# VH-VL binders against o27280, part 217

Target 1, 266 residues: o27280
Amino acid sequence: MDSMNVPEVLEIKRIVEESESVKTFIFSWDFRREVRPGQFVMVWDFRDEKPMSVSLIDPVRSEIGISIRRVGEFTDRVHGLSEGDLLGIRGPYGRGFELMGRDILLVGGGIGMAPLAALADEATARGMRVDALVAARTADELLFLDRLEAAGVNISTCTDDGSCGFKGFAHERLLTLEENHDMAAVCGPEPMMFQVMRILDERDVPAQLSLERYMKCAVGICGQCCLDDTGFRVCAEGPVFWSQELSRVREFGRYRRDPAGRRVPW
Key: E = the ipSAE of ESMFold2; O = the ipSAE of OpenDDE; V2 = 0.75 times the mean of E and O plus 0.25 times the DockQ between their complexes.

## First folded at step 9 (VH-VL)

Design M81 (framework fv_cemiplimab; at its last look DockQ between E and O 0.01; V2 from the best seeds 0.00; counts 0 for: pae E 10.5 > 2, placed apart)
Fold by ESMFold2, look of step 10:
Structure M81 (fold): chain C 266 residues (1-266), chain A 118 residues (1-118), chain B 107 residues (1-107)
Amino acid sequence: as target 1 above (266 residues)
Amino acid sequence: EVQLLESGGVLVQPGGSLRLSCAASGFTFSDYGMTWVRQAPGKGLEWVSGISGSGEWTYFADSVKGRFTISRDNSKNTLYLQMNSLKGEDTAVYYCTRGDYSYPFDYWGQGTLVTVSS
Amino acid sequence: DIQMTQSPSSLSASVGDSITITCRASQSISNYLNWYQQKPGKAPNLLIYAASTLQSGVPSRFSGSGSGTDFTLTIRTLQPEDFATYYCQQSLSTPYTFGPGTVVDFR
């Protein structure tokens, strides 16, 4: 019975401070419930429930890690928790990334690097060559660099202010990188993903992009995560979509919806 | 039926200030980024400044950075360009256009002439 | 800044001719290239975006091609209304630089 799953209450085993605004919360996990990179979980703090990407999948240690950026009331409360405190977790949900070929490009912006870090671990474990373009506004917001390097990922960095690596936007840096990949996986701010998708489509590189939308049920029933033109449910048919699927979605890169269903520009 | 109508272009002294307005109609204004492009007499087009649909992100050409401010009032469907510390080289027709870094400039106003001369 | 050049700077042609205008970027801009038409005393009009996609309402005699650094605007069967100045413009990164323009004159 996956529909309307009840959260399991889990103890926070460890907390990793990834940046001033991002923490990774690590839990013991029973991997009879398989987790794929790109899937998400619903995190419940006993007052509210929000979707969060899985950033660490470690079946050997029986652990998952969930990376959470402090952006509002819910995430402020969660960031105030300590090891030993409890959170409810239900999931995983959604369609994860599919790996193909020998050479993969990861393009991540900000917290969007979370599911890509999990994917990088799987790709390197399969013996793939992994290049990652890690983007942020500033150097202190670049995520998972040490972990990616330890996994053997070839890292390029990009910051809006030039404090680390290439100065500029991710799609600008992408144009200066080698065109030798069999596929790409992209996650980050939707305007960034739109521009990156244009370049990858021009190069005929198969691309999978991970979207974020408001979610309530997480199992595809309530419709709150739907994309306007197609009726795609981010929680059921996504959050990972192929670029071909997104080419028909008029809202992609232009606007999003708040919890009341109102348009808000990016 | 998209319409953009600029106003506010006048003769102004060097060092002076001026605010341009662009009244928009025929589309959902807040869904679109907006841009100012200028053209000096007898010269080509020069991108000046852009603003996202929400107004959260603004961008400027180096020649105007620190002197010009771009803003919008989505409740009044109006784009603004505040020009301070004006120089002779700012003399141009200023066009309001629809679009930002993600999208081409698909609709243009008729332009308003700014002349900076003593 | 990405520098844009156009060739030729001016061109004389007759109604019915096929003409080609080229645009070169100082670095790769993928397909982030737009073309605009401007008639004297008027605002520019968008013709082509993403290097080769015609804007709605633009006649099929206009076409765009290219990627990377080299781009071409082609006008087949030139009409009287096509005598104008044509600008390319990169939309990859700020400042969103225009080319210097190509004047297409009636001969």
Scores: ipSAE 0.006, ipTM 0.536, lowest interface PAE 10.5, mean pLDDT 85
Fold by OpenDDE, look of step 10:
Structure M81 (fold): chain C 266 residues (1-266), chain A 118 residues (1-118), chain B 107 residues (1-107)
Amino acid sequence: as target 1 above (266 residues)
Amino acid sequence: EVQLLESGGVLVQPGGSLRLSCAASGFTFSDYGMTWVRQAPGKGLEWVSGISGSGEWTYFADSVKGRFTISRDNSKNTLYLQMNSLKGEDTAVYYCTRGDYSYPFDYWGQGTLVTVSS
Amino acid sequence: DIQMTQSPSSLSASVGDSITITCRASQSISNYLNWYQQKPGKAPNLLIYAASTLQSGVPSRFSGSGSGTDFTLTIRTLQPEDFATYYCQQSLSTPYTFGPGTVVDFR
């Protein structure tokens, strides 16, 4: 894949309001450039650039979707955009999810459901049984429920406050589920992913986890997203990792590096 | 330029073992799933085995399950097919190809001939 | 397993002709269908993927269509280099299966 692309200026075709804080921006896409669930793009608003997961892959409509949560200055600007406005998009980058087997478990937290929603679409299209554990702090922050349901996904929800589904965290809900799956895909807050991974490992369920790190170049050059000890670059060797790979990453679930390269605890 | 080069195909007796190799170049090897496809003389194409980019997932045709093992060394850009308990019906040209699950086999090697005969 | 069939098994045509090959899956495979061309003594070459997307470098005279269970490969204005065997292949689920092939010969 062309890992060193220049941004393409694309028009926002549609904006989907997913929640109060999350919008999905839809773009026309030439699928001669392949994109896979779990890959990310760099979004450029002509002032700053941030990595964002692809949340929608629609070959029929020739569209992709990028879901963005409003969390800071960059995302504030992007959320202020309207249909017809322009953004720079370069990518896709990184290693996406591998999808095999008959049954798959998706475990997502908050905006982490973005890449998993795309994966769910592919999995269901392939005739797989898809179970999704969707977690959020509150009911109104649960993402993509209607979309997942429409795709035939079996959904289990959990919220920190108990406003919807199981009251508690994703890993706590997972402990109450008895079924094993052929594989699992996990994306969300890293502490959540860490706990979920432990459970899945104990159950001998192969798991893929999508990490989030500060990224600058997205092409494996600058090293800003390098994971300690392993030398894994989240933008190149990831963002999707197998649990076995992450077992080698000491910082996983414990700390990350900030833009200045300092260790920041979760 | 993407290039795949198979090796290891020879004449073996029934019950014997053989390991095929496929050397890949011209692309980031670990980013792609790899597949073995075989073709018996004068016959069609048969999917044999596949392996994901990371090597975590392996798949086999029923005809070779339990007898064949697929592996890869991403540090060497090499794909392997370990064939045990070979049978006459395993006689075929074995092709190494780039591709996995929903993605097409877009590049192929020239194949290596495996002959199983007493 | 998903069984793939092709029709015809063989056909004879002349340069300049337009021909159509049909592929059928035993169950719906959506657009997870690829077409390959193989010449004697050579490895297969990808022509079409995702049922209708032309592989880079493949002449535009090749086209694919279909979805679900029925698919077609069309070659317009057949060229001398197009005489070969053509295979369809489903990529929906393992084991991935190929059609039996269609031999396109000179008339």
Scores: ipSAE 0.014, ipTM 0.511, lowest interface PAE 8.4, mean pLDDT 92
Fold by ESMFold2-Fast, scan of step 9:
Structure M81 (fold): chain C 266 residues (1-266), chain A 118 residues (1-118), chain B 107 residues (1-107)
Amino acid sequence: as target 1 above (266 residues)
Amino acid sequence: EVQLLESGGVLVQPGGSLRLSCAASGFTFSDYGMTWVRQAPGKGLEWVSGISGSGEWTYFADSVKGRFTISRDNSKNTLYLQMNSLKGEDTAVYYCTRGDYSYPFDYWGQGTLVTVSS
Amino acid sequence: DIQMTQSPSSLSASVGDSITITCRASQSISNYLNWYQQKPGKAPNLLIYAASTLQSGVPSRFSGSGSGTDFTLTIRTLQPEDFATYYCQQSLSTPYTFGPGTVVDFR
C-alpha cells in the first residue's frame, strides 16, 4: 500500500443512524479508485486521523459508507457532524476479503458487522447463499439486520443478555447451527473470533478474519504485520487473514499490545 | 510454584448471596484466564464460569447465568465469584482453576464448600 | 451443549494391571479433550490435554488417544496412587462439559 496518498476532502452526503452509538457516513466516491469489502480508509476530521472500515460499497449510486461507533474523543466529534459537513478520506487500504464457493457464513460481533455488511452485499450480488450470525451484548446493539434482510441474507442473532435470538455468545450459537459452508468471514472482538475460528477449523471450513487493531500497520509504506513473537512470522498485509495463517499466531485472541508495545491480555 | 487458595464458602439461606474469593500466586495472574468449577457432594464436576485475563470477557453455565457474576482484581491477584439468588442445587465445593478458552485447567485450588440450606 | 459420557462408570483393578477408560462426545470436538484425576477429598489435577499431550510432571504410564468423538485414557502398570476418579472434559467451546467420571477402585 501507498502511504504518500493525500486525503481527499469529501462532503457528508447522508448520515444513517444504525444505533444509539453507531452512525454510517455516506460519501460520493469515484470508483476508478477501486474499493473491496474488508478494506478501510483513514478518516480525518482536520485534527486527528483514524482508520475506519468501509461498510457500504455502492457503484450504482457512486457511494461509499463508513460506519463509526462512538467510543472516544475523535469519534465523539465526528458523531457531532451533519450532512453537508466535510471530512478528509484517504485510501482505500489493506487486504480485502476474497469470496469462493457457493455458500458463505458471516459471523460478526458489534461494529465488526460493518465490513461484513459490505461483504454480504457483494456475496449476494454474486448469487451466493449467505448466512449471517450477528452477535451483540443487547438487541439494541445488533447492527445492519434490516440491510441484511433486504439483501436476502439468512440471519441468526445472539445476544449476551438474551434480548434477541439465542441467549449467549456467537461461538455458543454456532455450535447449534449444523449447516456446512464453503467459507466463512469473521469480524468482531478477538476472543469471539478465536473461539469461532476453532469451531470452523473443526468443521473444516476455511475462514477469513479481520483484525481491526492492525489497520494502522497497513497505512505505512511497509504495511506488513509480524504477528508471532516466537520468530515464526506471518508476513501478510492485513487486516484480513486466513484462519490457517492465524492458527500459528500465539497472540491472536489472547493478547494485544499497549502504546508502549507491551503484551496485554484480552 | 503456582498456588490458588479459595475462601468464602459458608452456610447460606436459599435466596441469599455470597462472594467467593481466590488468591493466586506463583505466576503472572493477568496473563491467564481463570475458571470456577463446582462439585456437589458425591457428584461429578460442573463448569460454572470463566473470565479472560483482562476481566473484560466472562462466560457462564446456563444454570447460573443471570445469578452469578465473575470478576477479577489483577492488582491483587484475586478472582471473585459473586453468587446471588442461591438455590439448594448450588450446594457444592467451588474450585478456582487457572485456564479458560486459551489454556486447559492446569492448576486447581483446594476448594471452598458452599452449603445452601434452610 | 456438547454432552460427554464415560465408560465404564466404575472398574476394579489390582496394582500392576493396565486399564482403559473411554470418553465419548455427542458431536465432534477434534482434539479439544482433557483428562483429570481426582483422589478422594482432594482437588482434581490435570493429566492430559489436547487429547494426547501429557501435562508436565505426569508419569508416562498415563496416555491419551482419540479424536473427533471417541477418546481413550490408558494407565499402564497401575500404581496404588492411581486409584481415583477420572474425568474427561471437552474444551472446544463454552459451556465446557465434563464426563460423569469413572471410579477406579481396588479389586
Scores: ipSAE 0.599, ipTM 0.828, lowest interface PAE 2.3, mean pLDDT 88
ESMFold2 (binder alone), look of step 10: mean pLDDT 93; pTM 0.941

Design M82 (framework fv_cemiplimab)
Fold by ESMFold2-Fast, scan of step 9:
Structure M82 (fold): chain C 266 residues (1-266), chain A 118 residues (1-118), chain B 107 residues (1-107)
Amino acid sequence: as target 1 above (266 residues)
Amino acid sequence: EVQLLESGGVLVQPGGSLRLSCAASGFTFSDYGMTWVRQAPGKGLEWVSGISGSGEWTYFADSVKGRFTISRDNSKNTLYLQMNSLKGEDTAVYYCTRGDYSYPFDYWGQGTLVTVSS
Amino acid sequence: DIQMTQSPSSLSASVGDSITITCRASQSISNYLNWYQQKPGKAPNLLIYAASTLQSGVPSRFSGSGSGTDFTLTIRTLQPEDFATYYCQQSYRTPYTFGPGTVVDFR
């Protein structure tokens, strides 16, 4: 039996409160089972199982971190746990980010900064210059600013309400930032990622984008993950995709599917 | 489970060209960066070239830059190394490996011998 | 480019010995260091990654340590099958560079 498909029961070593609605749960990890930035794990609370992105990869301390936003019954229960409590973890799953060049732009919206925080650690460890555009609705929902600053990342912020940094959306802020990057990585709500991708394509900056909705496909629990224009098997290729492939997908940033399989606007 | 099988190594004249292939099985090929590593007779290991899982990003050692190209066909689970303007110092066993910065070179093929000689 | 050096270039040992091989990087590579074993006429195999993590199936007599620029591979209670050449390799930045290798021979 493939050991990554069997959940391992792990003790919560530490909990970091990132915001009122987001916590990072830190576990000891045996790095004989590799984890890459952009991959996810299945988190099991002994009642339900949900995919969560890995936000911390620390081989020196032998730890991984998983950041979880409180949005429903499962996440509310997990947020009620304390250090010393147990969770089941399966994985990692999915394709991670790739790094190349000397300069990288990270664009994260809300909880989408979680996988990008892990990527920022890797990029800075490789000696890359890292610029991060961190976007949220309000200042108190900006995530990982202290980790990014400690890592030497050049940070720009924007909030919808103007409570921190630029007042406006990520793509509006991006238009005012330096254009010269060897690559970009983007994670956040699909409408945000679509707008950011268009700007990066215009600047001829290759970008990788992480799509949360395809995480379930990678573990065989999604029946609606296939992309409509390309006809390829998404479960083998996500959640991280190159911008060239996503630009061919009619649904990206425009439509999602409801439980009945019908297209609905975002 | 994971298997890598190189082919294409033969004797070639200096200035000649040769393409090596590596057939991969037992894993989702497109999820992994792949690498070519060579070893000259009686010498140590030298990293030659790497390619990202998508094939969009490629990397080369300075000794082969401009002469070699790396490519992959994810529909056929095959990695390629096109070698042009071959020199005597390119004589080596060429290994196909799975891995990059995220995944160490955890699986290696048996190697294929390229000899560049008159 | 990051330069990798190993010491010693070769060593002679007997079955049951404990041996140590050192690897040094020309700049800090954190813990992005791998160790490989190569037997004559065979492909290399991965022993250790992330400086100290044993690859699945590798005997516990192998251990790695270090961070930054200085790294060590230790083999305790050397077995006949351990007589081989050992290479360190940094995976911190392309080009990925290997050390020159350490040959472990019978005394």
Scores: ipSAE 0.005, ipTM 0.413, lowest interface PAE 14.9, mean pLDDT 83

Design M83 (framework fv_cemiplimab)
Fold by ESMFold2-Fast, scan of step 9:
Structure M83 (fold): chain C 266 residues (1-266), chain A 118 residues (1-118), chain B 107 residues (1-107)
Amino acid sequence: as target 1 above (266 residues)
Amino acid sequence: EVQLLESGGVLVQPGGSLRLSCAASGFTFSDYGMTWVRQAPGKGLEWVSGISGSGEWTYFADSVKGRFTISRDNSKNTLYLQMNSLKGEDTAVYYCTRGDYSYPFDYWGQGTLVTVSS
Amino acid sequence: DIQMTQSPSSLSASVGDSITITCRASQSISNYLNWYQQKPGKAPNLLIYAASTLQSGVPSRFSGSGSGTDFTLTIRTLQPEDFATYYCQQSYYTPYTFGPGTVVDFR
């Protein structure tokens, strides 16, 4: 557990530009520390550290990848780095996705496709049929389409503005897709995930949803993550949760909390 | 105390446009999704549109999709419904309500009447 | 879209009666069902959410039950202020749909 709690200073081996705002940073990794899709690492730039989902897991090349969207001071600094520069990485942390059955639906919004891309790799390697619904605001923000196509994934897209695929939101597109799946995995903005979860529940498709805001809970730095509609505090290991755990949480999909614990709307 | 006050309902010609407003007070407006529900004369309730607390996610009934847009100004505690290409079937009292996909419609305004007629 | 039906369409009752209104969804909605009361010329008021949870300030004579596709609203010891139209509404996913309403009239 000491290796997980002490940051390793790792050299950036490769940087892949996924979009104008998203880059994947690739590092050599010692797989004596197992990493599974849905887990995250703490990324330290020697000034601040932030949780980031693992988007590439390649034991054959001994590499992991971490996809980072430029959204603030920390991520802007990291985006300024080059191959050969150093970052501190500790982990992995959190509960990863579980794979069940013969086919899986992935529903990802924006950067939420990052952990789902790693999951797609594992599912296809295991011989599962993989369907992915990839959602974004615009065509330029759709992530990992080439990687998913290369892996043999069946892809549907939707964009808010209609610039690629279905015009509309992920849940609206999902309603037009009638294929049944043994399971689903969902990651993206909470309002999207909430709507998608309800549709999957109606179809009796067990779903796992990945919530970035619960990554801190998964490393044990908070005692309770939310209150559910029964009036009890819910303490659970994240970031991946089963849909039945989230269907009773009033806060899910409506607002998040800032570092001071104050409610912030989506 | 929570208050919602709709305004903007008038008589308008078919094919015309109209913007409804809802002034909210007594709660932290940006913490709540908001919804428009309408009721045609002598008929039941019909959900029209919803918007998240941040305003980034919006939802529409099929009958109004592509013609109506919902928006909000959290600095003014105001919800809007922009109605374009109005049809006779859009004639209704329009209610502003607090709530969306994640919350019941727990507070309602008094409604504003929109009549679409020649 | 999820279709909602209510029965009866109307009923006549006296003060002190106990009445039951039923609501049916065209597909399972778990417990994502709300009940509203509307007086003529006024806005609706939320009575019950999550099928059985009473909204704050609503009298205890109102109760809700059910899950899946079949739901009931019960008003025991009916009071004069309870003569109104009652609507069920599913909040399971969009578009949210209301039942056609049940009119509760005096006598």
Scores: ipSAE 0.007, ipTM 0.511, lowest interface PAE 10.3, mean pLDDT 84

Design M84 (framework fv_cemiplimab)
Fold by ESMFold2-Fast, scan of step 9:
Structure M84 (fold): chain C 266 residues (1-266), chain A 118 residues (1-118), chain B 107 residues (1-107)
Amino acid sequence: as target 1 above (266 residues)
Amino acid sequence: EVQLLESGGVLVQPGGSLRLSCAASGFTFSDYGMTWVRQAPGKGLEWVSGISGSGEWTYFADSVKGRFTISRDNSKNTLYLQMNSLKGEDTAVYYCTRGDYSYPFDYWGQGTLVTVSS
Amino acid sequence: DIQMTQSPSSLSASVGDSITITCRASQSISNYLNWYQQKPGKAPNLLIYAASTLQSGVPSRFSGSGSGTDFTLTIRTLQPEDFATYYCQQSYNTPYTFGPGTVVDFR
């Protein structure tokens, strides 16, 4: 299993600027090594290694894309790279999303739309009806709207400040959208995901939620990647979980952990 | 050991105000949401109010909304319930509990009795 | 508001009996249901959360089951310390609501 654990050095084929703070880096990929929406890879800049969700999966062009938000030293360095530059990629890792039924609701907050954009592509290719609720703090932080529209997705937006669409939070907007779906997929800040999950459970809509925060501890950097006393580890059994699995996790939506494993409230 | 100790319960006149306190020890207070639950004499349990670990998010039962406020001081490991415009039906033992919207109420204080009577 | 009901309101049992208490929600709450035990003059104690998960330190004779609107608490081989009032509580949405309680007494 060494080939999966050793970074392959890949050339950045193309860079797409999604917003002022988000870029998608596109690489050629050999699809004999399968990648599914919801999985992540480890990105190595020859100094540090960080987990990143796969946001584009295109077997026809033999490409994958990785969307990265500029939030610290590592991501600042990666954002400074150009087409033709090299990055180390290893993986994929984790459980991806599963699709079922004829229609799906996507609820994404901020960069959480990245893995959901890959899922939207697969769902539409499968012939599913896709409705997406895209949430952000401001209009400038809404991601992938043009890509989702091009794919035939029915889009609703909300922003905390009211600069685009509904003024308010994702769960408040969801309460005004009274439509049944066969399943849902949710990715974003945990307090948002917790509120959304409860509404979907009440509507008897099975939901899958992606917990990306624990991926930073996943691959030998930190040993504290367990979800309360259930023994789940996001890197091994996630990052995607069914809502019924998450209802047993006391930490979900309550607090996060810093690099030392200490709890930080939301 | 996790300990929660309520204080402040006394006899008050209808329309009066009262502030309850809950001193927490034995755990990292700021990591947990906190909740007030009350129980009228000889009756069942009623959820009153909850607050997130950071204090940013607060929630109230309809029966107390607009009259009660919940707050916390994480530097002092203390939870508060400010009760205004008190009514006879607010008479109850008030319990401080560890837990909020995302966590069961796994530890409870011994309670403090509030009596609202003429 | 989500309304919670419990059945029975009270029951009499002997040590060694197995008893079942039911809890019903007015709407689906998935598995966001907790069970508490309260002895006279004491604060409640958490027994079960997420409908079926035992709290640390709770004896294995306690078990919970159910999802959606119908839930049960079962106590196998009832012990003297189990005579108490039991409450269910939904944690699905605010306001969080408790059932009216079930008194388990001996005769």
Scores: ipSAE 0.005, ipTM 0.449, lowest interface PAE 12.3, mean pLDDT 84

Design M85 (framework fv_cemiplimab)
Fold by ESMFold2-Fast, scan of step 9:
Structure M85 (fold): chain C 266 residues (1-266), chain A 118 residues (1-118), chain B 107 residues (1-107)
Amino acid sequence: as target 1 above (266 residues)
Amino acid sequence: EVQLLESGGVLVQPGGSLRLSCAASGFTFSDYGMTWVRQAPGKGLEWVSGISGSGEWTYFADSVKGRFTISRDNSKNTLYLQMNSLKGEDTAVYYCTRGDYSYPFDYWGQGTLVTVSS
Amino acid sequence: DIQMTQSPSSLSASVGDSITITCRASQSISNYLNWYQQKPGKAPNLLIYAASTLQSGVPSRFSGSGSGTDFTLTIRTLQPEDFATYYCQQSYTTPYTFGPGTVVDFR
């Protein structure tokens, strides 16, 4: 039996409250099933199954963490669970981030900092210089700042309302940051990622962007979710894509599709 | 056939408020970001404000930030600009355009004149 | 904010002439540069986006070039309907900024 495709019932070992709307669920993990930053797992509450990015990868403690934002019925049920309760975990799936060079930039918005926090841990463990731009609507929605600081990451923040750091959007803040990075990793709302990608492309910084809506494609339920409006099919194994791949996807940053295939604007 | 029709421009006293509307037709309104651009009499074009397709992301020129609010009603295919604390220098023709960060301003309405004077 | 400048501020031309308008950004904007035409008493219309891509329906006598900070709009074989004001606009980052315009008048 392929263990990656069979849900393993795991006990919630620890829950960390990241904010009013975000919790990290921590599980013991057998690292014979390799997990890389940028990969996701399918989380099963014995009723529904949803893809979630891995936000903590700790081989020393034999733990993984999954950060979940409260956004609907499934996540409301999962947020109601306690330490000792059980969840089904299947995976990992998808293409993870590739680390290159010595100086990297992370740009994260809201819950998008979750997979980037795992990447920051790996990069700093390799001795890389890590700059992180952490963006949110308000200071209360900035995630993982203490964890990033503990890892030795150089942190810049921005909030739409100016409650912490630069007042403005991630792309506006990025223009004031140094240009010397060997690669970038970006995760957050697609409008943010679209505008950040444009600046990184101008700077000739190779960028990897994580798109949550393509996670189901990586587990074989892609259908038409990878079709763009030019009729080109872009069905690379998600959720992480290079910026040069995304430049061909006209939907990116503009709209997504519902289960019926109708356009849903950002 | 894409059409944009602005309305609401009138004479307003300094310190007053006014709401402009833009009725859109001929395309799926919610698929596009929208923008307001103004032009003072005899002057060039000045970007005022933009809004994403869903209405969640809004952008403003520094000259209007804190005074103007942009919004949209996708069920009515209508864009709005709420203008508060109006100043003489806000006197301009206000154009509704289709486009924002993700699209060029590819279609423009015919404009509506706002005059701020005592 | 990114400042946009245009030269010349105005020019006089005759039907059949070839004219060139330049636009300069105060910092690099890659190819995120649009050109608009505005006829007297009318709304602007988009001519060119992404520095060099013609908008659908725009005559081929219009062309754009450039990248980074320096951009050019060229109109070959000027027609009567081309007497207008032309604006460049950076779409690289907010706030979006327009050049001051170039008035093309009949000689």
Scores: ipSAE 0.285, ipTM 0.715, lowest interface PAE 4.6, mean pLDDT 88

